# Designs tried in a protein design chat: VHH binders against HTH-type transcriptional repressor CarH (carH). Part 24

Target 1, 299 residues: HTH-type transcriptional repressor CarH (carH), of Myxococcus xanthus (q50900)
Amino acid sequence: MAERTYRINIAAELAGVRVELIRAWERRYGVLTPRRTPAGYRAYTDRDVAVLKQLKRLTDEGVAISEAAKLLPQLMEGLEAEVAGRGASQDARPHAETWRESMLAATQAYDQPRVSDVLDEVLAALPPLKAFDEVLAPLLCDVGERWESGTLTVAQEHLVSQMVRARLVSLLHAAPLGRHRHGVLACFPEEEHEMGLLGAALRLRHLGVRVTLLGQRVPAEDLGRAVLALRPDFVGLSTVASRSAEDFEDTLTRLRQALPRGLPVWVGGAAARSHQAVCERLAVHVFQGEEDWDRLAGT
Short names: E, the ipSAE of ESMFold2; O, the ipSAE of OpenDDE; V2, 0.75 times the mean of E and O plus 0.25 times the DockQ between their complexes.

## First folded at step 9 (VHH)

Design x1 (from w6 with Y102P; framework vhh_7xy4_2; at its last look DockQ between E and O 0.57; V2 from the best seeds 0.00; counts 0 for: pae E 2.3 > 2)
Fold by OpenDDE, look of step 9:
Structure x1 (fold): chain B 299 residues (1-299), chain A 121 residues (1-121)
Amino acid sequence: as target 1 above (299 residues)
Amino acid sequence: QLQLVESGGGLVQPGGSLRLSCAASGFTFSSYAMAWVRQPHGKGLEYIADISGKGGKTYYSDSVEGRFTISRDNAKNTLYLQMNSLKPEDTAMYYCARDKYPWYRGGMDSKGQGTQVTVSS
């Protein structure tokens, strides 16, 4: 499991230590060696936060930071146990759940500013992919289910979905441009759900893939024209909405025909997975999971 | 640490039934869609079914639709797959997986050790 990491502001907040102090401690005493995100930002782990808390505790107790730093190795065993124990404490709602609940509550209250604030907190705290995987995607799933069950209105669903979309677009904008491989990403011609595609784009961008994102409801012919112009290394298609195998095959056939022969075509989404045999017949790759990201990236 | 533990596999005759279970830990189970996948010997991974975090939505592959039922108990952090009318072609190692991308439905990760299902006369 990718270790949860936080940006310095969040780590500071979690530890109750000022950012400036964290930086000072790192610089002067080398008490933390946070990993850097691909974007160059410091990423603090739960362990790091625990270290900060411990240092804060000691300094609050009147221990000089220099001395506290010396004690750190001895404390680390205890901290690791504590971090492991806190991970085991069933009761601490993971921050991700808290954020999702907060956003959901705000959504129910039509409190757009609050949703926005929580989103800001999430994105400040988590790397983009982690934010998407651990908070945004689960939130959207929950929102979708609640809408379907009638516990959320269409307006509420739209409120939160549009906000999340905007954030995803922002994350994409901020993501590395990619240069090694080029993928054109689009939804099926009748597919309106683009959140998964946005997530895929985000992941690919972070894998160093250049992504041309065409979005939802892309006609096959238009996709073909775009692909001819762009000459990507692959095409990624998303289809979420349920359809019959026949309809799926017809659509995918049209899409495949519109694309150059030999161009790798990938399809993801619930519908694609449901109709894997159709995809195989058409020599289209079905995206299955984490391992396929590397395949898409060519790594 | 995220853990998925599959169980319930075994040998069954054609037309028989099995119920698989997957015990999940190390993450907020109800927040994630879950999926069953299988891998026949010498073949690639095949999607079987998935279920939304709250259990309100289910999807099935064409190969198992009408025969298999995916369900979950979020209170028990457990995913289930009821398999009816089993066929020899259903013989495979079965895995549960977390789906990180509920809209894309392609972000399956963290498969367990799997449970072997063998359908044979």
Scores: ipSAE 0.348, ipTM 0.709, lowest interface PAE 1.9, mean pLDDT 87
Fold by ESMFold2, look of step 9:
Structure x1 (fold): chain B 299 residues (1-299), chain A 121 residues (1-121)
Amino acid sequence: as target 1 above (299 residues)
Amino acid sequence: QLQLVESGGGLVQPGGSLRLSCAASGFTFSSYAMAWVRQPHGKGLEYIADISGKGGKTYYSDSVEGRFTISRDNAKNTLYLQMNSLKPEDTAMYYCARDKYPWYRGGMDSKGQGTQVTVSS
């Protein structure tokens, strides 16, 4: 499973250390040796963040950074035990909840500039996948539920969903280009919910997969023609809206029949999980969880 | 560290009921969708149900719809599964799992150690 990493600005926020100081510590004392992403950015691990926190604590207590660095070998044993025992994602949780609450309140007030400001803060502070998983997708889900229940208007829903979609597309454009294995991603026919497909595309791109996105409401025949021309390694399909078992089976049968028999086909989304037995009978993989990303990406 | 601890399993006769609980810690419970999955002996994992972070949206597999009810208490960081009209084919190890939204509620990333449910006369 891939280790979670952060860009320098996120590592700085998590550790409470200015970016310029992190760079100075790396350069002068060699206390960190961050990896580089495929795009060339410094990538900081949870271990790196823990080291930065220890250095910050010691320097706040008046220890010179040169002396704090000398203590690191002995402290690294304790940091390894702490990192192994505590889980690194804990540090981002309070901010993610606060951001979502702020955006929801701003949405209720029709305060577009405030929603925009908070979104920009989120995207400056979090890695793309973490921003999607902890802020963007949960917010859209909450807003959609409130709209369905009548506690938000359509104008409020549109205000936030349009802004989030724009940022998600921007994140996708900035994601690493895929260099191996090719996936074609589409929504089921008549499926309007695209955000999950975009999230899957974003994650696959960060795993090095080349992705061709076909988007919403792709008819089975058209998908088949695209796949014949593109010759991908797999097809990923999204189906989110509730569907009867009969409608789901009819639709998936047409999709399976339009695609080459030996081509792996994956289906994700709540409707796919609800109708898992149909997927198994038609030799279609149901996306269940995080461990499936590596199988889909060919690792 | 993220922890999910299931409880409430046991032996029950066909037609009976059980209520499973899952105590969650180490993450902001209300920020995540949660799911129940099960594994019959010698078989793969089967999705059962999921519920959104705030509890407003639930989904069920065809095999349990109408018989099982997922719920959550965010004040107590606890997920529940009420299982009614139990059948022998419901016999399995039941796990609670944290769910992500990459496919709009299709990205389980962690599960507990499980609680056994056995339906037998």
Scores: ipSAE 0.528, ipTM 0.819, lowest interface PAE 2.3, mean pLDDT 83
ESMFold2 (binder alone), look of step 9: mean pLDDT 84; pTM 0.856

Design x2 (from w6, 18 letters changed; framework vhh_brivekimig_d4; at its last look DockQ between E and O 0.37; V2 from the best seeds 0.00; counts 0 for: pae E 4.2 > 2)
Fold by ESMFold2, look of step 9:
Structure x2 (fold): chain B 299 residues (1-299), chain A 121 residues (1-121)
Amino acid sequence: as target 1 above (299 residues)
Amino acid sequence: EVQLVESGGGVVQPGGSLRLSCAASGFTFSSYAMSWVRQAPGKGPEWVSDISGKGGKTYYADSVKGRFTISRDNSKNTLYLQMNSLRPEDTALYYCARDKYYWYRGGMDSSSQGTLVTVSS
C-alpha cells in the first residue's frame, strides 16, 4: 500500500507555497527529500505537505527560513509548537545588503545564472513583501542610478530588471486571491517605470484585494475601456518620471475624464506627490502612506 | 539592526528656520531612497519630501515646495531637511523613513522616535 503522493504543483496548492519557493527550500536547506516516481518526477507525500505548511507558517510570522528549518523536527513532533513565534536568530542567514551586493556583482559580470541563484535564495529566506522592500527595490534603484550615470550599460540593467520583474509577477500569481474589492492598476501613459506599481499590486494582493495589473504606458482611452468592462472598485495609477505641472495636469485630466465620475482614482509615485494640488482639484486621491492601504482595501 | 535617529527639532517662531538630521545605520544607506514624513498630534502622517539613493532626484509636497530642501550625505549616512519660512501648520513630529515602495514612503521605523518641530507665535 503506497503512501499518497503529489506532483509539485499539487503540493504547492495544498500547502499554499509557490512552486519556485518549494524548489529553493529544497536546494538551500534540505528540508524535503521528495521521492521519485518511476517516470522521474518528484513526488511529495502528505508529510512533505505538512512540512511545507509549517515552513510557510513560520516564515509568514517573520522567522528566517534557516531558523525555521532547524525548528522543523521539533515542531513536527508536536513538542515545540510554542517556540514557533518571533525571535529567531538571524546570525545564520545572509543580510539583505550581502544579497544585493552579490546580485550587483553578478550583474556587472553579466552572470545571469548567479543573479537567478541569489534571487531564489532571497525569496526562500524572506516573505514576499520583505524581499521586495529590503532587497529587490533597493537593488533596482541602485542599478537604475548606475545606468543613468553610465557606470552600467543598458544590457546590464536589463539583465537584472527582467529577472526581478519575472519574480515579482510570479509572487503576484502566488499571492492570495481576494474577493473583498477589485482594483485596476496601471502606469500613466508614457510611464516606463513599473516597479512601484508591481510593489503596490503585491501589497494589495496580500491585503485580500483582487488586482488586475495593466502595467506600463496605458493610454487613457484603453484604461477607460478596461474599466468599463471590469467594473472595479477603484483605479490605482503610478507615475514616477518628472513632469511639468502642465503635462501632469493634462495627462491626469485625460485619465480622469476617461473613467466613470464616481469611481475612486488613486495615484502614487514620486511625480504624483510633487503635483498634489492638481490631483486634489481633479478629485484624484494621492497615495501618502501606510494608512492609505486600508482605505484602498476597504478595511 | 536598522536605526534611524532624527534630530534638530525645536521651538521656533513663524518665519524661522530649522535643519533636521536623520542619522542612519544598519543598512547600505546609498541604496535607499529616503523620505521625510510629518505627523501632527491626532492626525495621520503627511509626506513631506523624497530624495533618491544617490541624491540626484528630489520631490516635495506642494505645502512645502520652495521652503524646504531635502539633501543627503552618503559618506556620513545622514539625511537632512532644511526648513525655511516656517509656519504654524508645519508643527509636527518629523521622522525619516526608507522608501519601501515606489508609491509611498514607509511608516515610522520601530527604531525611530522622530524630532518635534513646534512653530509657535
Scores: ipSAE 0.119, ipTM 0.554, lowest interface PAE 4.2, mean pLDDT 80
Fold by OpenDDE, look of step 9:
Structure x2 (fold): chain B 299 residues (1-299), chain A 121 residues (1-121)
Amino acid sequence: as target 1 above (299 residues)
Amino acid sequence: EVQLVESGGGVVQPGGSLRLSCAASGFTFSSYAMSWVRQAPGKGPEWVSDISGKGGKTYYADSVKGRFTISRDNSKNTLYLQMNSLRPEDTALYYCARDKYYWYRGGMDSSSQGTLVTVSS
């Protein structure tokens, strides 16, 4: 399917950048090389629009366009991974399933080396975000279900989960550092499932956000101290485990109280989504969709 | 390409019932958790429910808990939402979405048109 393209006017509107500015940026800094239609018109891709958004963000923050342009390659690595992840989806499907099946079989056999090998193949073949979305996350979900159903043992679950975690951490390490916006990410104080948070961290890093990852089971008070020290632009919280609305509210209230007033707080995960009304009462943002990534990134 | 096609919406009276369907294609359906999301007029998207890949786990928003039931038929690549005891506040465009297992990426995939549910007297 032909990659969706936009005319410059539409791209400008989408990016919130004036057409004249886009042209100037292209001409002066070579930040974009849009394809031309057979009629000779510039055709901007989603990637291009993303680049424009990023440039706008940086310039709005007071970064000189010349400097912003220099930062683009680093930012684009994340963007390319995102765009590539959207386009390559058709061809990777059979492979993704095969990889997941292979890793699952290896897990069942307690074959850690085989799991590792398959992970290496996945990460060699797919961009980080795509690997996470199409292979790793589904695998973990399947592993969790199988464990719950008794078809996998705790040891088997741990075996594969720890391996995937290690790979995610590696991917995070390799991700762009981010410089313009800073988020502190943590799980709820009683939350042990951090894979979602790692995924969020990975996404944010690729969006150019600096991420301080605190991980699982972070006490509210400790989070508060960390946030006071780090002075992030936002806090992201993850909660997966099901809880009552009351318990959720109590916990979230404690968390909100431990954090500076006015600091944007986001919460994601299955438990958070289920208690949206509680979040709203506490002026906490619930992560709802793809657009929220941009909001978190400040783009 | 991932395709999700919602159907089953309509106009119902308060207390009525509807069953939504989502036909999925372009991915291994059973490997992914699926979600229903709705968007009411003038409001942002609201998560409604999700179901694990194999259907063993289901989750519901507090607003629909006890009234809605999510299910799936993996042999048909179809997601369902049984909505009972419908209320005017349930009026929305309903979308199905593939759950990416971390922070919810929302149900408004560019490929999804949604199905309109209107609850009115």
Scores: ipSAE 0.384, ipTM 0.721, lowest interface PAE 1.5, mean pLDDT 86
ESMFold2 (binder alone), look of step 9: mean pLDDT 81; pTM 0.822

Design x3 (from w6, 22 letters changed; framework vhh_7aqx_2; at its last look DockQ between E and O 0.50; V2 from the best seeds 0.00; counts 0 for: pae E 2.1 > 2)
Fold by ESMFold2, look of step 9:
Structure x3 (fold): chain B 299 residues (1-299), chain A 121 residues (1-121)
Amino acid sequence: as target 1 above (299 residues)
Amino acid sequence: QVQLQESGGGLVQAGGSLRLSCTTSGFTFSSYAFSWFRQAPGEEREFVGDISGKGGKTYYADSVKGRFTISRDNAKNTFYLQMNSLKTEDTAVYYCARDKYYWYRGGMDSWGQGTQVTVSS
């Protein structure tokens, strides 16, 4: 049988328990004995995450942690059933559509607890990059399009997107800090779709790149000032929303003019590809595929 | 394994129409966006357009906007490129590709073999 494991940062996010508290509970009460990798770091299983969730639930209800730990044998009986159900992590890809469908249905019903439960299940079953690529990004794209067409309300869209965004930000904070190459990442001016930028940042950090993430609504001249102070190896810009060729060219021209002439500038997202000829004329690289990650990371 | 297979290419007169198909297998079709690219001899690969997952939102290159339409049929694990008002400049090998939602739809990880489209005057 296969076992899914997580580093302490991911286990903490999945269980809703601060890393320092997990360590304190391990040390003082012996409620977990996570395995060690050859590199010596703690690896938490799905069973460990389920134990942490039960302990958090009991302590949130006012049970002292020492008393909750004494209930561990009873918790183990229930956890064996839960872990067996989560053992399907080895089969998680065939179930990606099921997770997305469950989250959509919960979103439509304004069922925030159910959205949260499904998010927990996804993040317990998949590493961060796979969770983003196979479940979270496709879901948010579908939800955003349903909102644009009127089949979901703003409130429904916000219910799911805010919860997903919070989890992505936590995963970013837990991601390795790279020391090779430095990228400054921002959205295209007036671009509201931040999720693509967050996913790119997460992936770049996992490739060893230091990322300064400026997010959305950064004016071109302010980006230029930041870049001059930071002296990065490249700038990455996200542009998703549809724009006319004229508007795109005007905006990209201002961005290029605000940035040092020799600094590599990359744009990613559907709008960048739509205006590929404009990008080429302005000496801006368009992200097009898997091989471009290595070019960005300098590998 | 992941497979993408183009079909429907051929020779067509300028002003004519042609429909390309890309049939897929080996993955959950609804999980992905898909794109069409083209490449003429001696030129770099050019983005043509894409289509999102279940919602079906499309983006097109400036050079084809208004003439080309992308659609998908989730029941058949297939997506299409309808090309109308064809020009000799549209002559190229056309490739379909799977988007792995890089940059929230803007990065390809798997490609088809290509199908030739030739537009004659």
Scores: ipSAE 0.511, ipTM 0.798, lowest interface PAE 2.1, mean pLDDT 83
Fold by OpenDDE, look of step 9:
Structure x3 (fold): chain B 299 residues (1-299), chain A 121 residues (1-121)
Amino acid sequence: as target 1 above (299 residues)
Amino acid sequence: QVQLQESGGGLVQAGGSLRLSCTTSGFTFSSYAFSWFRQAPGEEREFVGDISGKGGKTYYADSVKGRFTISRDNAKNTFYLQMNSLKTEDTAVYYCARDKYYWYRGGMDSWGQGTQVTVSS
């Protein structure tokens, strides 16, 4: 997996550190050795951002940067060891699976407090995007499948979904605001599943994109009005529920017509991918993977 | 290291069948959804289908629906694309991918190298 990298501006924003300060710290204390892109730009990793955050924390606490730099290896080792030590038990199910199983079991038992506790543990242990990718999204998918199969009740599904949603919203609130690019995100007019969209929002925020999140079941006309008012750089649409190609085309046509000509429109979700040909006909981009995040972010 | 490797490609006559395999390593197989894509010469990469982490849900492109089937074997860390009633337009390099569940199974983060499928008239 190509390690996610950020430009210095984004890294700065993520870490809450000024670009000039980052450069100064790099130059003076050698605390970071960011990779350079083929174009010669510094590429900062999540690790680098973590380092910057730690330095910021320490300096905010009144520690001299020179001292903070000296402490950094120990702090990072501790963080890595804590992450590695939790990973090294050979026979133990990956922590992510254990968490998901625990939450699922709690959900089945209608044990809301236990679900909450496990969520807290997950979010304490993992960065936001990792938590979403490795624990929350898989959990929700599993919960959805089980509901559809009749192994979970609607109440159980709602219980865990609402709790996860609340946590995702919290993560979004805590995410960088983004300033370089603006995206309006919405579900299809009849789409009720917004968790994927929330995840997308979270990812985009962490990429430095300003996100206006409109949520589920957004009428095409309303989306159009919002986009006219906000003048975003792109629109992201989410559609998960399966539908016929015809229905999909009708809906997407309506959406495309409600939006300004020339505005990039992206669509994601399982349903969207199934109807790629329709999207292409309507000049709508289908989200397909990690490479598209960069496109969305304009990086 | 995350690895995905396609196999099973080849030449087949129209109307024939082929089964592709994607073998994975370097991660917990059961924790991820997986997708098949294909790319014909001069065309953009196209979604073929996907399978959920638990294997309970599958989605297919309109162009392959009813003809292709995706399955997975967690014990083998492998998922499959069964292609039936193949058409000449199915000729492409087929790629398998790991899905991070963005947009509820919309974010592939790792790809195989691809396997060529050629359907002759």
Scores: ipSAE 0.361, ipTM 0.722, lowest interface PAE 1.8, mean pLDDT 87
ESMFold2 (binder alone), look of step 9: mean pLDDT 85; pTM 0.864

Design x4 (from w6 with T28D A35S E65K; framework vhh_7xy4_2; at its last fold request DockQ between E and O 0.42; V2 from the best seeds 0.67)
Fold by ESMFold2, look of step 10:
Structure x4 (fold): chain B 299 residues (1-299), chain A 121 residues (1-121)
Amino acid sequence: as target 1 above (299 residues)
Amino acid sequence: QLQLVESGGGLVQPGGSLRLSCAASGFDFSSYAMSWVRQPHGKGLEYIADISGKGGKTYYSDSVKGRFTISRDNAKNTLYLQMNSLKPEDTAMYYCARDKYYWYRGGMDSKGQGTQVTVSS
C-alpha cells in the first residue's frame, strides 16, 4: 500500500508525454511538484502521472498548455477524490500474470487472433520496457521451456514467438534513435536465440545509446570487420544456449581475438554467467544485473 | 515491497554440506527467474546458479556445477541452494536474487541481505 513513484522516463511513458515536455511544463507552469529522492532525482507519483495524462488529453484536443494548466486544479480535485476512495481498499494485483495466462491458453488452442488481441492490449497499457520485462520475456521463456519439455509443439511456440518478435521489431523501430555512445550488438556465432538481444537493444535505445544491431549467428571475423568500420564504443554479445566450458572458451577466444584489445566487450545471457571465469580471463565483461546497464550505456 | 530473506548459512568444514533458503515476498514469485550470487570478502559478486520461474530450467556457474543444486517451491515462495562438497573457496556472503529477463535470462534486479557461509577447518 506504499505510494508508488516513478522516475521521469517511466512517468513519461505512462502518460504519453515526452520527458523534455514534462520538464518544460514543470518549470514554466508549476503544474507538478515531484519529490526529490535522497539520491537527488525526481520521483513522480501516480498523481503526477494523472496530471500529465490530463494535460496530454487537453493539449491533444487542441487546448493551449497555459489554458490546460488553468483547468487542472478542479480536474485534479475530482480525480484525487476518486483515487482516494478507491486506492485504500483495492487489491493492486498486476495484470501481467493474467495477460500471460490468456496468451498461453490461446497459444495452446492455436488461436492466433486471440494472442494478437491480448498482445495489443498489453502494448496499449504498458510502456515498451515494462511490457517486455513483465509480459513478453517471461511468456517467451515459459513457452520455450514448454517446447523443450514437449508440452508445446514447435508450431505453438512459433505462433507466439513470431508475433512477439514482430512487435519487438516495431517497438525497436519506434524507440528513441539514441545519440549517446555507440554499441554494436550481436549474438554468438552459433547462437539462434535472438529475443534477449532485441530486448537489450530496446533498453539501450531507451537509455540514449545508439545501437547497431547485427542479430543472430555473427561469425567472429565478420564482427571484427564490422567493428573496424563502425568504430563503436562497445560490443554487446548474447549467448543463451548451454555450452560446455571448452566450447564456450574456444568461441569467446575467437571473438576476443577478432576485436580490438581496448574495446569494451560485454556478454549477456545465462551461458555467459555460467562461464564467468572464462570471460574474466579473456577480459570480457559479464552482464550480472541492473547496475550494469549504466556501465554498459556509459552513464 | 519486495523482500528476499536468506537463511541457512554458517560455519562448516571442507567437504561438508549446507542448505540455504530464501523466503520471498512482495512480488509474484513464480513469474520470475531467481538466482544465487555470492561475494567473497573484499571481492565482487559472483554468479552461482539460477532457476526459471516455473523451475524447468537451471543454469550453474562452472565453479559449482555438480556440487550445488538450485531449487524452488513456488507454493511456499521459497528458493533453495543445496551445497555439497564445500571448499574453502566457497566462503562468501550468499545472496538470493530476483532476475529480470535481461538478455532473455540473465541479470538480477534485486537481492537480499545475504547469509554468511564459512568453510574452514
Scores: ipSAE 0.637, ipTM 0.856, lowest interface PAE 1.6, mean pLDDT 84
Fold by OpenDDE, fold request of step 11:
Structure x4 (fold): chain B 299 residues (1-299), chain A 121 residues (1-121)
Amino acid sequence: as target 1 above (299 residues)
Amino acid sequence: QLQLVESGGGLVQPGGSLRLSCAASGFDFSSYAMSWVRQPHGKGLEYIADISGKGGKTYYSDSVKGRFTISRDNAKNTLYLQMNSLKPEDTAMYYCARDKYYWYRGGMDSKGQGTQVTVSS
């Protein structure tokens, strides 16, 4: 997979460091050697951003940048070892499964404190996006399937879902604010499944996108008013629950009509890709995979 | 390294059937939802179907619903697509894909090299 790279402005925002400072650090201390695009622009990797974050942390703690730069290799080795130790994905998978099983068992027992403890362990061990992708989202999907099959009650589903939601909201609060691009995110008017939207918001925030999150069951008219007021660069819509093609088309038509012409609209979720042809007819972008995150982020 | 290898493609007449297979390796297969996507010549990627890690939940596109069936054998690390009542419009390169929980089961992070399916009289 081509290593994701960021322009300096995005890297700056992600790291919470001013562009001028990044340039100064590069020039004076050689702490980063970003690749250059064919056009001559600096391309920063996730590793580069991590370096910048570490430097910022140290300098914020009162460490002189010259000293921070000297400490950086050791810190990064530790981080890389931690990441490589964490990147030994073979061992983390067992952990992810163990965490999910533990939370599921606790859920079945209505043991909210145990669920909470395991969540804390997960979030201490994994970066936010990895926690979401490998533990939280899979857990919720499993919980949903079990509920559908009658092996979990509504109360049990609600118990764990609400707890996970709370953690996701916290992760969102802790995520970078984003400034270079703005997206308004909402669920379809009848959509109650919010976890996909929250995950998308979290990922976009980590990509440096400013996100206005409107949540579940957002009426088309209200979305329109919000978008007129906020003037975002794009709208992202989540639709998960199954519905007929006709109902989907009617709803999406209404949504498209409520939004300004020319505004990019993205739709994601199980229902969205199931009704891809409808989306295409309405000139709405359907989220398909990894590459679309960059498109959403404008990178 | 993650590998997805599709097989089973070929030439079939309209109304015919075909079964595609995807051999997965390099990751914990049962922990991931999997999907099939296709790309007709000169067109973009089209979602076909997906199945949860444990195989308990499936979704289908409108275009294939009732005709195609996605399944998996986790013991064999293999994904399947049974295609019945094939139409000329089903002609495409078919890809096996690993899904992530983007937008809550709305996207893939990797796909194989593909297998060609041609439906023609």
Scores: ipSAE 0.876, ipTM 0.949, lowest interface PAE 0.5, mean pLDDT 91
ESMFold2, look of step 9: ipSAE 0.617; ipTM 0.850
ESMFold2 (binder alone), look of step 9: mean pLDDT 85; pTM 0.872
OpenDDE, look of step 9: ipSAE 0.834; ipTM 0.925
ESMFold2 (binder alone), look of step 10: mean pLDDT 85; pTM 0.865
OpenDDE, look of step 10: ipSAE 0.847; ipTM 0.928
ESMFold2, fold request of step 11: ipSAE 0.566, 0.634, 0.610; ipTM 0.833, 0.857, 0.852
ESMFold2 (binder alone), fold request of step 11: mean pLDDT 86, 85, 85; pTM 0.879, 0.873, 0.876
OpenDDE, fold request of step 11: ipSAE 0.868, 0.852; ipTM 0.944, 0.939

